# VHH binders against TRIO and F-actin-binding protein (TRIOBP): the designs that were tried, part 3

Target 1, 110 residues: TRIO and F-actin-binding protein (TRIOBP), of Homo sapiens (Human) (q9h2d6r1778to1887)
Amino acid sequence: LNFKKGWMSILDEPGEPPSPSLTTTSTSQWKKHWFVLTDSSLKYYRDSTAEEADELDGEIDLRSCTDVTEYAVQRNYGFQIHTKDAVYTLSAMTSGIRRNWIEALRKTVR

## First folded at step 9 (VHH; framework vhh_gefurulimab)

Design s38 (from h6 with S104Y)
Fold by ESMFold2-Fast, scan of step 9:
Order: sequence, then structure tokens, then C-alpha cells
Structure s38 (fold): chain B 110 residues (1-110), chain A 123 residues (1-123)
Amino acid sequence: as target 1 above (110 residues)
Amino acid sequence: EVQLVESGGGLVKPGGSLRLSCAASGFTFSRYAAAWFRQAPGKEREFVSAIYSGGSTTYADSVKGRFTISRDNAKNSLYLQMNSLRAEDTAVYYCARDTKVTGYEYLEYFDYWGQGTLVTVSS
């Protein structure tokens, strides 16, 4: 079953070299998604209608999760989900939303 | 029709204060969360503060302790009291309405915005 749902932003992996020589101030690497927490994964969708249709944009496998930590970002309240295969950087709109997500995610890891 | 109209912007010296107002019309203001955002010249729009329909508030770290958001549901108005202003607070300030009335998890999806009011902090 599901434990928690809500809007958050996730950062695309930032390790790529810059393609254009000109840096654009309007380019955003943050993507807003509707997140759904289950017992084994964190799924994200374009919106809640896409969730009902089960058309997901992505999924983080929490069975390989090693840690969940606060992480300072320039946009709102950041945190990271560390897994064996990747590190995911997310941002919540408020510190309270971030706290609730970290607490919920840690419950599914143990 | 839904409208949000900001006022109260102007030129102020560093360390000064300003109070911004946002007049809402065309909907039941008390049922919606509302927020202030700002955009400095050449920069992305950033979150400043939000107030939920129940009255709880949240602030960006850069303004915490200096700015106070409030609402007056009887007057359909949102306010931002800005104290101890700094040069880096110079921006166009926007009032926004949350698309959902269900609370925190929907605050990032705003459907109506005001046209903005300019705040300049300079000597």
C-alpha cells in the first residue's frame, strides 16, 4: 500500500559536461512531479491523473536505499536518497514537507 | 474572474521597511493558501513566503526572521511585512494563489499570479 503522496521536485543527474558555451538563466534542471511512496519504491508521475493511469515518469528502488539525508540546495528544502546505484536529489517546498518525507522514507528502508 | 493585485512596492534604503499588499477578488480567498515570490533582475523567480488557509506560515531561509506574511480573510488581502531590508532583496514581488485547497502538498502548483510590484533597496 501507499504511505505518502505529494508534490516535490527532483534534480536530473548533474555530472554531465555543459553542452552550450552560453549559460542560460532560464534553464531549470529541477522537475516537479507527483510523488507516491510505497513499501518498496518511490514512484513519480506528471500529476495525480497520471498516477491513476499508472503512467509513471520514474521510480526509485528503496530496497537498495542506504541513507536519506538533508542536503542544502539553492531551491527550497533539499534532501538526498542514497542507493547502491545512484544518489537522488529532491527538493520540498517547505522544511516541514522535507521533514515528513525524510521520516517516511527512513521507515521504509529499515 | 480571479484577480490578484499587488501594491506597496517602492524605493527604500538598506535597513528600512516596506509592507506589501495583495488584494484578491473573484474567489473565496479564505479557502486558499497564498504565497509571495520574487524575481531579481536577470534571475529566476524564487519562493519568499507562504501562508496556508489555516494560518500556518513558512519562509525561505534568506528572509526568515526579517519578513512576516499575514492575511486578512475579511478584507480578502495578503500582506508581506519586510524589515531590515538588504540590497539583495531588490526584486519584483509577486502574489500567488495555490490551485488546491487541501494544504501543503499542493503549494508548488499556483494557478493565478499578480502582475508584480517592484521593490528597490538602494541608497
Scores: ipSAE 0.000, ipTM 0.123, lowest interface PAE 14.3, mean pLDDT 76

Design s39 (from h6 with S104D)
Fold by ESMFold2-Fast, scan of step 9:
Order: C-alpha cells, then structure tokens, then sequence
Structure s39 (fold): chain B 110 residues (1-110), chain A 123 residues (1-123)
C-alpha cells in the first residue's frame, strides 16, 4: 500500500455543461483542501484536524478511476483524475508534488 | 544501522486486546512518519495504520474504531493498541518507516521494515 497526504487545490466538481449565456465563475473557483490518498479513494478535508474527525469535504472513488493525466492550468501544476462519473481538476504547488501525486494515483488504479 | 524491531504479538481470544510495540534505532525517529502493515499467509501485505511525524493518523477501514496508533518520540517507539480483535486480524504485523522526512506532507514508499510479530486470534 502506497498512500500520500498534502495540500492541493481543486476546482468545483463538474455538473451540467454551462450554456454560453450562463456564467461559470463558481465552477472555476479553486479551493484548497487537505488531501489523503488511500488504496481505494482520494479523500479531501478542510484541514488535517477535519481528517482526524473524519469530516469529509469530498471523496473521489479510485475504483472507478479510468485515467490520471497532466492538465495545463493557469495556476501552478495541474492534473486531472477521470472517473466513470466525473472529471476532477486539481493543482499542486510544484511540478515535483504533481509528479508524485500522479505516480501514487496511477499505482492505486488497477 | 536503521532498525525497526516489533514486539507484543501473541495468541489472544476473539474480543480480546493486544498492544504491539516497535522500537526504532539508527535514525531520528521524530522526523519520520511510521506505519503498521499486516500479512496473513497466502495474502498480500495490507495497510493497517499510519502516524505522521506531526501526529496526524490514518486507519484502514477494517480497523478504524478498534485500533489506535500512537508514538513516543522520546523513546523512539511506535505502538498499535488493538481492541475487539477478530479472527480476521490474524497476521504477521510489520512496522515500517516512510522513505521521506516530510512531516505531515508525505507518506509513501517505505524503505525500512521490521522483522514482524505474529498475532493469532483464536478461541
């Protein structure tokens, strides 16, 4: 078992595709969370204290993960986790942190 | 040089409790995250619990609420308090040190492992 913890940012989970007449400001906002990788999921919390209390802000089921790829973003070093139900866009503060997260996530996906 | 030595394994009845210890030497224990893993015969090694250098902990779903990981940096020791033991908890338990000195930043790839201590839960 490989697992990892750290601070990263994530865009709001994608919903219905926006209409050209609508704004997507809320879905393009980056939110910083404390991420915890397990052998079956990527959980994220407000901070490490919330993790100890098991108060989730969100969770990505890695058993449904189909791909993990680098993805260019305007802030820092982005990547995407593709699942059967959604695509999550994340950003790490350095290219090394991104590389390590992608490596760890790809090892979890079978 | 770097050594991890487990102790405290034994035979215990279902519903019982057991406390495992891991003595670390040859490095500055307080700077490393440490973890407990287990392996039953014929099965892959399974994560049990980890504690980061800053004190944050994580648990496998199968043991959450029953097991408690802790550390004593002054004694260079790692502990696993196991309560409400089940037959499925029968395994050799291993202590491991994280490869990176990262505080609460990072826990992946374990570079040093103990020899293991056998825990048998049977009536």
Amino acid sequence: as target 1 above (110 residues)
Amino acid sequence: EVQLVESGGGLVKPGGSLRLSCAASGFTFSRYAAAWFRQAPGKEREFVSAIYSGGSTTYADSVKGRFTISRDNAKNSLYLQMNSLRAEDTAVYYCARDTKVTGDEYLEYFDYWGQGTLVTVSS
Scores: ipSAE 0.000, ipTM 0.141, lowest interface PAE 12.3, mean pLDDT 77

Design s40 (from h6 with S104P)
Fold by ESMFold2-Fast, scan of step 9:
Structure s40 (fold): chain B 110 residues (1-110), chain A 123 residues (1-123)
Amino acid sequence: as target 1 above (110 residues)
Amino acid sequence: EVQLVESGGGLVKPGGSLRLSCAASGFTFSRYAAAWFRQAPGKEREFVSAIYSGGSTTYADSVKGRFTISRDNAKNSLYLQMNSLRAEDTAVYYCARDTKVTGPEYLEYFDYWGQGTLVTVSS
């Protein structure tokens, strides 16, 4: 069951590129993805066409989620998904979109 | 340091089963997608199966219905249950770590690989 879908940005983990490079700038970069909330995970894709083809860019396991909180960022309206072993920083275009995502995520994690 | 160590390979007759394991260390395993690849003598490395951090799985058409990928984040382990084995499944099997699961065309997205474990299916 899909609960919510939409565009948001997520910070890539600093210093963890797919292929390590000596010239890689070790800074967090915002990447825009199409997010899909399910009953067990938050999936993200390059766009909705990639979702239809099931070509994932990434996935956050919500079964291990401990908290979802607002978080101040330089890019629009940020929040964090805390899991037992990682913290994911996301950004929504408006405060209303952020509020709706936080509420949907908190309901799913129950 | 990041390490992936495969085990469980061996000799098995056609129709038999094997369970491969991959032990991960040096990073937060639960954060990453992980995959199994294989390479038969004289052939290119081939995608077998992948599992995303959230538990979703994907399989190559050649193994779908016969192989099952799974993970145990508490044990930092990845598994491949292989059933109904065929001579064509004979290969060295590798586990790999990736933050994105993209399939065989995107091998450059797999940043760390294990040493491999040999699976021989022969009468």
Scores: ipSAE 0.000, ipTM 0.182, lowest interface PAE 15.9, mean pLDDT 78

Design s41 (from h6 with V101Y)
Fold by ESMFold2-Fast, scan of step 9:
Structure s41 (fold): chain B 110 residues (1-110), chain A 123 residues (1-123)
Amino acid sequence: as target 1 above (110 residues)
Amino acid sequence: EVQLVESGGGLVKPGGSLRLSCAASGFTFSRYAAAWFRQAPGKEREFVSAIYSGGSTTYADSVKGRFTISRDNAKNSLYLQMNSLRAEDTAVYYCARDTKYTGSEYLEYFDYWGQGTLVTVSS
C-alpha cells in the first residue's frame, strides 16, 4: 500500500492565509503527531501505539486535496496541504523530511 | 533516576568511521523518541538525527547517507554510526531523549540529555 509514517507537527487549526506582516507561527500552537499516509487520507495520532489502537487525533481527506506546497514557518520546515475546504500547515524536522513528505503526498493525490 | 551516558568519541582522520553509543538507565529507548545533536566549537547546538518510538528515522541533510542512527532495546542503548567523516563533523555529540509525544528538533522538547562525547576529525 501507500503507507508512509512519521512524526510531524500540525498547526492546531486549518490555516488562515498568513499575513506577511502580522502572522507569527509559534511552537505553542503546534501539535506533534504520528502521521500515517494512506491512498485516500493523511491520518494522525498521538503516537504509534494510538495508531495500532486506531485512536485518531485527526484526518485530512486527500481526495479533496488541490495542492501541496512548501511554506515558510518559524524554526522548522513547513509545508501546506491545500484542500477545497481548508489549508493545513505542517512542519517537518528537516528539509529532507519535508521533501519526502511532499513527494509522497503528491504521488497519492490525483 | 534517568541517565544518558555517551561514549565512542575520539580522533579520526577525514574519510574515517566512528560509532557513538548512548547507554540509558531509568527508562527504555524503545518507548521514546531519541536524538543525536552536536555542537561545534563556538557554534550553537544542532540537530543530527532522530529515531522515533515506532522505529522510523530522520537525518539532517548534512549527514544523510553518511550517518545511521539505531537502537538496541536489549542493551537499552542508542547508536550513531558515522561514516565518511569530514572536518566539518568535528563537534561534541549529545544523546537526548524526546518526550513520548514528539520527534521535534526543538531543544525544549528533550527532557534528558547526556554529558556529550567529543569527536575530532583531523589529519
Scores: ipSAE 0.000, ipTM 0.154, lowest interface PAE 14.1, mean pLDDT 75

Design s42 (from h6 with V101P)
Fold by ESMFold2-Fast, scan of step 9:
Structure s42 (fold): chain B 110 residues (1-110), chain A 123 residues (1-123)
Amino acid sequence: as target 1 above (110 residues)
Amino acid sequence: EVQLVESGGGLVKPGGSLRLSCAASGFTFSRYAAAWFRQAPGKEREFVSAIYSGGSTTYADSVKGRFTISRDNAKNSLYLQMNSLRAEDTAVYYCARDTKPTGSEYLEYFDYWGQGTLVTVSS
């Protein structure tokens, strides 16, 4: 039973290649959210107040997760959550935070 | 009542060393994770290192192998040993406390900060 919370950033458009306009524009597509790991999903909110109100910005269903791996990004320390339908790219502020998140996510998937 | 006071900053040449200290008061220091951040002029505040209440540590890639974070709960103090200093390490260094007594993933959710100590690395 793993339960984990914290601030991370997520790339907004998971799994699909960006449109031509996004590939030519300097895009800071990273969105900072308050992430909450449960036994079946990774939920994210605008902030901890939104978590208390249960107003989700998004959710990743970990039951469909196939892998969690480190991934090089320009913003801090990246990793990806691979699911059957999409790939989510996230960024943690330190390599240690990334390692702890990857470990917690893998324990939840197992 | 929560207060954090940094000290130990100064001017040092590239390759030199400095040890920063942070004195904590107004709360039970041993229950909280604590961290060092830095901010160079015209740049955003950058995470440097954190130490959790249990003693586990984490470091930004830019300082790994050069900086060592430590704590002394009996003295309510946090330290940062900085070795092999580079011009890029020039910044005001801040001590910070995590918002919660427990938890390891709240490094961007710090509620109390010190006033900072200036570190200048130049020849």
Scores: ipSAE 0.000, ipTM 0.128, lowest interface PAE 13.8, mean pLDDT 76

Design s43 (from h6 with V101G)
Fold by ESMFold2-Fast, scan of step 9:
Structure s43 (fold): chain B 110 residues (1-110), chain A 123 residues (1-123)
Amino acid sequence: as target 1 above (110 residues)
Amino acid sequence: EVQLVESGGGLVKPGGSLRLSCAASGFTFSRYAAAWFRQAPGKEREFVSAIYSGGSTTYADSVKGRFTISRDNAKNSLYLQMNSLRAEDTAVYYCARDTKGTGSEYLEYFDYWGQGTLVTVSS
């Protein structure tokens, strides 16, 4: 399905995620958001109440998306959304949640 | 000092029920969200359920309708009522304190974890 919602974490800045070999396991760089997939973008909010009010924390333009791939991170099950302008690193709590998000995102990027 | 101690794990047949408890000490339990996670043999740790300080709850899709999370602030305790248990529910179950109070599924939002209690669902 090209419409999906759920909680995930995103790295504050697009770019290289923390190395799995680093000793620190806690970081304020990862932020939890409520994600909403539309036909043209992946929007994220503070929570579902903010979604109802349409108060965005951020948005990834899927029209410029080139690839969606699994990516190893220290925080659970990582994946990356590659766009022509940036790379976004996200983390899902389970491998199943990650698989479902990657499938949904890839359907949007026909 | 902050401590979380799980209890209530054991062996149960498919279709059976168990109630897990988590005893919290060293902090004002009522001010924090808390969660249950589990780790099955050969798998990574996964989110099960969370309860916010205000009483709202969230559940993983795999346990929704079968498990019920609850809290008793007067007893500084967190509970997980597990009904209609399946072999796939076999895991070590952990309770955790949420620093943000948001019912997060993510490790970085939890500052203290219990030692875990084993639940085995087998005939």
Scores: ipSAE 0.000, ipTM 0.108, lowest interface PAE 16.5, mean pLDDT 77

Design s44 (from h6 with V101W)
Fold by ESMFold2-Fast, scan of step 9:
Structure s44 (fold): chain B 110 residues (1-110), chain A 123 residues (1-123)
Amino acid sequence: as target 1 above (110 residues)
Amino acid sequence: EVQLVESGGGLVKPGGSLRLSCAASGFTFSRYAAAWFRQAPGKEREFVSAIYSGGSTTYADSVKGRFTISRDNAKNSLYLQMNSLRAEDTAVYYCARDTKWTGSEYLEYFDYWGQGTLVTVSS
C-alpha cells in the first residue's frame, strides 16, 4: 500500500534536438506533480485525479536508489534521490515537508 | 469567510461509537478534499482520514477498519463515523479543508481548520 502522498516539484530538462545543426542550451524547469510513495517506487502524476486513473507522468525506481540527501536549491526546500543511473532533484514547499519525505524515502530504501 | 465547525464529540466507553460532523460554509465545499486530524494532550496533531472531492478515501493505519469518513456535498458537510473506540482515540478532533484538493496526510496542505471537538474514551 502507499506510504505517503503529496505535492512537490521536480527538475525536468527539455529534450535535446536530434540534429547537430540545431542546438539549443538545455534549461532545467521545475514542474509540480502529485507524488505517491510505494514500497518499491516513487510515482508522480499531474494531480490526484490522474493518480485515481493511474495516468503516470513518471516513476523513480527506489530499488536502484543509493542515497537520499538534502540539496540546496533556489526554489524552496530541495533534496535529491540518487539512483545508480540518475539523480533526481526535488523541492518541497516547507522544510518540514522535505524532512518528512526524506525520512519516508530512507525507510523505504533498505 | 471560510468556516468549518465540528460537532458530535463526547464521552464514550471503550468499544462504543460516535459520529462527528463538520459543517462547511463560505466556499464551494464539493470542490475541495477535506480531512480529519486529531490531537491528544501533549502530542502533535496527527492525520486520521481524508476524502477527495470525487469521494475516494484514505485512512491512517491506526483507524483503518474502525473509522469511516464520508461527505454530503448537498449539505456542505463532512462526517467521521467512529466505531470500536479505544482509550488511545481520546483527542480533540479537527476538520480541515485541503488547499491542494489532494487529501494529504500533511498539515501544510490545509488552509482552513475548525475549532475542534473533544472525544474522550474512558470507562
Scores: ipSAE 0.000, ipTM 0.102, lowest interface PAE 17.8, mean pLDDT 78

Design s49 (from h6 with F27R R31S)
Fold by ESMFold2-Fast, scan of step 9:
Structure s49 (fold): chain B 110 residues (1-110), chain A 123 residues (1-123)
Amino acid sequence: as target 1 above (110 residues)
Amino acid sequence: EVQLVESGGGLVKPGGSLRLSCAASGRTFSSYAAAWFRQAPGKEREFVSAIYSGGSTTYADSVKGRFTISRDNAKNSLYLQMNSLRAEDTAVYYCARDTKVTGSEYLEYFDYWGQGTLVTVSS
């Protein structure tokens, strides 16, 4: 089944160069979100109540997904979702959770 | 301090049912995320099911439709109803809970774990 939900972290990769104002903020780029997989997209929310309210934090268009691969990260068990436009780096709490997400996501690869 | 104690494990035949319980002392389950994990001999610990502070649930594909997670805030307990058990469900089952009390915060990690309860599915 392609429909899955769960907590994971996503690497917040700003496209902008670092500015002096960023020196006073947290350097951690990992953000934990509640992820919801559908047949066409991977949506993520602040938490499960935000999902019920349909308040998106972000969305990955899986119709443009070209590959899903394991990827070594410092934070738990990483993997990447490759699309025509971008690469998203995610991290799951256990290797089993990562394996299950990769399997489900690969069913959407075009 | 929080202590988790699992119970309900045992020997069951394929196709049978079993209900696991996890009792917590101290903090209640009403404000926390809680989960079940399992580990078969020689294998990595794998996710089974979770229930989050808002009531949403999630399941591993291998158990979806067969297992049901629930909690009872009055009893400060977490449950896992396991139906249509298979030989591959044989494992030590662990309950876990999040460090956070509020539902508005991100789930960071599970830092309270039980000692586990053994489930053996064999004929």
Scores: ipSAE 0.000, ipTM 0.180, lowest interface PAE 13.2, mean pLDDT 74

Design s50 (from h6 with F27R)
Fold by ESMFold2-Fast, scan of step 9:
Structure s50 (fold): chain B 110 residues (1-110), chain A 123 residues (1-123)
Amino acid sequence: as target 1 above (110 residues)
Amino acid sequence: EVQLVESGGGLVKPGGSLRLSCAASGRTFSRYAAAWFRQAPGKEREFVSAIYSGGSTTYADSVKGRFTISRDNAKNSLYLQMNSLRAEDTAVYYCARDTKVTGSEYLEYFDYWGQGTLVTVSS
């Protein structure tokens, strides 16, 4: 039932894509979470133990997703999940991890 | 200090199998995420497989169904069983371990890395 799980970072405040004038190097803007992809949402937890306990940190409703695209970030490999209400910016450790997440998300959303 | 040492690389023919090992000194793999990555000359480092603190696993699409990640906490070792090897699997394979249980940083997921072991798949 779950399609993909793994560690990624998400930018603390979803919204419009960051511009150079708004972009910072502060690590406090990024939060590392354990992500779980389902057929209707992308859920994230403090770690995999929190997933077992169902202690949710956040959730992105993929039913409102309009696009998933690569997005350049200052560290590691970024991409964005665009929804009707918000834009979520995420970062994967390698380009391969990013590619696999984008592919999984696109298969789920469509 | 934690050190990771990979072994088990070598030359193998297409369709063959290899098992890579990663031995850790210091801390165990039991409570941490651990992973295998690979890098071919002139290419970016590619994710291969990971095993997480709760025991769940993930695989890159290119290796899914052929490779199996596992760990032995008593031996403080991580393994990658590679079956049905192809020429495109030729790369230096790296072992990595993350010591974080929780995190709010976007800095490296994996705090410790091995030196790598070369796998060559050719006739």
Scores: ipSAE 0.000, ipTM 0.161, lowest interface PAE 13.9, mean pLDDT 73

Design s51 (from h6 with R31S Y52T)
Fold by ESMFold2-Fast, scan of step 9:
Structure s51 (fold): chain B 110 residues (1-110), chain A 123 residues (1-123)
Amino acid sequence: as target 1 above (110 residues)
Amino acid sequence: EVQLVESGGGLVKPGGSLRLSCAASGFTFSSYAAAWFRQAPGKEREFVSAITSGGSTTYADSVKGRFTISRDNAKNSLYLQMNSLRAEDTAVYYCARDTKVTGSEYLEYFDYWGQGTLVTVSS
């Protein structure tokens, strides 16, 4: 059931990504979560213990996903999950982690 | 003043081992997650490993099983034990402190970085 797991950050305002020209401050909207990819959704938790307890912080419905693309952000290596309802902006710690997540998500969507 | 100072880099042959150290000062080290990154010549900076304030560890696929991250809060120090070194591990290694944000801590957003220590793996 689960294809991929790992730590990433997500912007907490889907569809409203911050401008890359804005300076990040203590009011940053980025939040770190433990992400779990399944056939139909990308679920995120406070940590892997919360995943085991199924205590969900959020979920992106991949059945409505239209595209997954790289996206420049001020914080590490960004990408976006485009759905019919919203655009989710995420950030991975390295370009390699981003590449792996994009590839896994694209396989799930198609 | 927040400072992170790396040491332990050097020249080593393939298959060898090195231990990197990072000395933290100017903040309560035990309260922060910390990470190791590396940058090879002409390449982008790459994540290597991270350890949370609670001791949970994460590794990049390229180093999993070969490298071990650890911390000693009494000494305000972060360590990276590198075994089975390969030519591809040649890079400047940096330690970094995770950013604290109200309600959450960011593993991928680092506000302070060390100066780096060079690791060269060659025969």
Scores: ipSAE 0.000, ipTM 0.141, lowest interface PAE 13.7, mean pLDDT 77

Design s52 (from h6 with Y32K)
Fold by ESMFold2-Fast, scan of step 9:
Structure s52 (fold): chain B 110 residues (1-110), chain A 123 residues (1-123)
Amino acid sequence: as target 1 above (110 residues)
Amino acid sequence: EVQLVESGGGLVKPGGSLRLSCAASGFTFSRKAAAWFRQAPGKEREFVSAIYSGGSTTYADSVKGRFTISRDNAKNSLYLQMNSLRAEDTAVYYCARDTKVTGSEYLEYFDYWGQGTLVTVSS
């Protein structure tokens, strides 16, 4: 099972400087994206139509992944993808969605 | 005049099956996310299943392995095949469509809702 798609949120890490545009008023650090799992990466898009147009918002290189584990968060069902250089915190809508993503990610990394 | 009309609800015994249908008018399901939600008496409305423009699907933990979401673009219809029904599945089932750029399984992000169809699982 090397491919999986779905909506999840990703935490905007404290180390990321804010956009040069100071007109953004969002107080939430969680950003919702359409995630697509491939053999070597977890890509995320604005929505599924952006995926079809190949207009990605970001990408996590799974070749550098060291661990994938559940992580308690205030927003729904959290988990973390640990890589050599960074830790990504994600949140799924249900515990079942989180379980499926963790299983798929662990299979892809192996 | 955007409209979603659910049908197929009814009374069924535990272990039984039902197939829900949702017919759309004024728009199509082919290029947007579509989902089923439900609300049981005295409970919060919850996500059940979603299908996306590329054909990918997601399921709530409580229904995974028992329910299957599908759509027929030619008939402009969304379906939910419900197998191995339990008393806990008793609820009004709603069809929903996301017209927004960001689409989501989250209740608050769906723009269009149907009127609902009642599913009762009992003796």
Scores: ipSAE 0.000, ipTM 0.150, lowest interface PAE 14.1, mean pLDDT 72

Design s53 (from h6 with F27Y R31S)
Fold by ESMFold2-Fast, scan of step 9:
Structure s53 (fold): chain B 110 residues (1-110), chain A 123 residues (1-123)
Amino acid sequence: as target 1 above (110 residues)
Amino acid sequence: EVQLVESGGGLVKPGGSLRLSCAASGYTFSSYAAAWFRQAPGKEREFVSAIYSGGSTTYADSVKGRFTISRDNAKNSLYLQMNSLRAEDTAVYYCARDTKVTGSEYLEYFDYWGQGTLVTVSS
């Protein structure tokens, strides 16, 4: 069961990103992926063809998710997925795409 | 039918300025992010700058503060204003259309490329 799919960017390393007030985030830290939301995880792939082949680039376990919040980033429309172990920073192309992802993620979280 | 045509390359001295243009046709330019890449002799193609459909911009650290990317949707054109040019900016500059309108530096996400325009910075 897949709830949502689409292109987004994710910050290279999980955790708190550097404060925007200190230094501008390097472009090389952001990675663009094809994201697939399921009932238990947010999986990401190089593209939709890699999804068909089940060749994962990464996965966020939503069963450990504590919160999903908007977060200001230099790359368009950012938000964060907070888990018990890490914080993942993502960016969507438009504010509407971000709103839809946050709503879908919050609906999935328990 | 999608075409990207660069122009404005040339020979400039260190410290000089140059403005590159990219004319897009065959698609709805305003709906896509666009980017500039460059390739120096003997080097791999590298990201320079991107601009999203909404106008937000991203720059490689090596050009930040010196280069400015812009677009004119009414003219279906992308621009790169290059200031304070250095010898290491010598390269063939390419404009590219983003396949998914996200403005990434990853080559796989750009489906159409211009032929390139040569920029030589030499004294």
Scores: ipSAE 0.000, ipTM 0.114, lowest interface PAE 14.3, mean pLDDT 77

Design s54 (from h6 with Y52R)
Fold by ESMFold2-Fast, scan of step 9:
Structure s54 (fold): chain B 110 residues (1-110), chain A 123 residues (1-123)
Amino acid sequence: as target 1 above (110 residues)
Amino acid sequence: EVQLVESGGGLVKPGGSLRLSCAASGFTFSRYAAAWFRQAPGKEREFVSAIRSGGSTTYADSVKGRFTISRDNAKNSLYLQMNSLRAEDTAVYYCARDTKVTGSEYLEYFDYWGQGTLVTVSS
């Protein structure tokens, strides 16, 4: 389907959808991973060798995805994957890479 | 033994054109994706353009429509044709090799870099 692979960075701790009553001053850390898009999930690995060994670093269930939007971040080109339970913040090296990932993810959601 | 050597940098006026070359040696160039990055004075290194072994290209939004990346596998060379140059394009331009031998479909982490070639856009 929308099978796509590539390098991107993700914040370690996924957040819940923004709440006006919460102020986050967390010391978040960006981590670079090899991302693999399937029709039901976005999986990420240390590298493509780990993908071959099926050694996941993490997984985002796209069946619960509600939206994918651009999101300003301190470094590079950010976007967010919103799910019913969490919000994941990712960063791509270029705005073009970000656009391609957002489009692929939006097609997968529907 | 893996080497990437850039050339073609220089001084050019706004609106001008310049062509950069990158000569690859010490590996089978045709099997790797390759990219151009740049670093302006006082700024972080940024992606400019990439070309995969199969010929597919990607561009940073800031250069799309003005720059064209190409490769000549028979000559082990990578090129960047820069048109409609702006003062903001002033930077040291680096040629880089993808870490993956089969990176034809992907933009990967890059393991080898050239020494860079300076491009100055000034009147």
Scores: ipSAE 0.000, ipTM 0.095, lowest interface PAE 17.9, mean pLDDT 76

Design s55 (from h6 with Y52N)
Fold by ESMFold2-Fast, scan of step 9:
Structure s55 (fold): chain B 110 residues (1-110), chain A 123 residues (1-123)
Amino acid sequence: as target 1 above (110 residues)
Amino acid sequence: EVQLVESGGGLVKPGGSLRLSCAASGFTFSRYAAAWFRQAPGKEREFVSAINSGGSTTYADSVKGRFTISRDNAKNSLYLQMNSLRAEDTAVYYCARDTKVTGSEYLEYFDYWGQGTLVTVSS
């Protein structure tokens, strides 16, 4: 039912809820991708040409999605996708784009 | 004028197969993404499958592995091959055109719809 596409950034190294064990001075990098929302997953690609060739950079399984929340980040307008196994932090270029993505993604929450 | 006309619906038994067709006219079909939606009695219209101008496909989780969407640009036609049909697949099936000329598959931007074709799956 949900079908949406657009440019967003995702934080490298998504959070792993069960393993907060390491304290380190890590350098986190935001990576810009072309995101495609389907009924069961949020797929991301280098660009729309890679989408047409089905050359995935990554995928978030939305069937395990438990929550989608706004999240303050240093880069633009952040939000998080919470799943049973991980937390993904994303950033949209405008507050309106973030609002639209959160609304679309929340329809997948179980 | 833009027109989409579905055909191929009918009554089938569980486990059976049907192939739906959608004939497009009044626009350059090859430049648009197209999709199949369905609506069961008393329920809202739901997404089934989409195909963009480049041939990339997406499927609703409930039909993955059972349904196959395809297109024939020379015949201005969209198809849905439905295998291993279940009682839960009973619905009116609609084809739709994306508003984007380059084959975008944003569901919220579908602007033209067919009249629908009824598929009934029962013993």
Scores: ipSAE 0.000, ipTM 0.077, lowest interface PAE 17.8, mean pLDDT 77

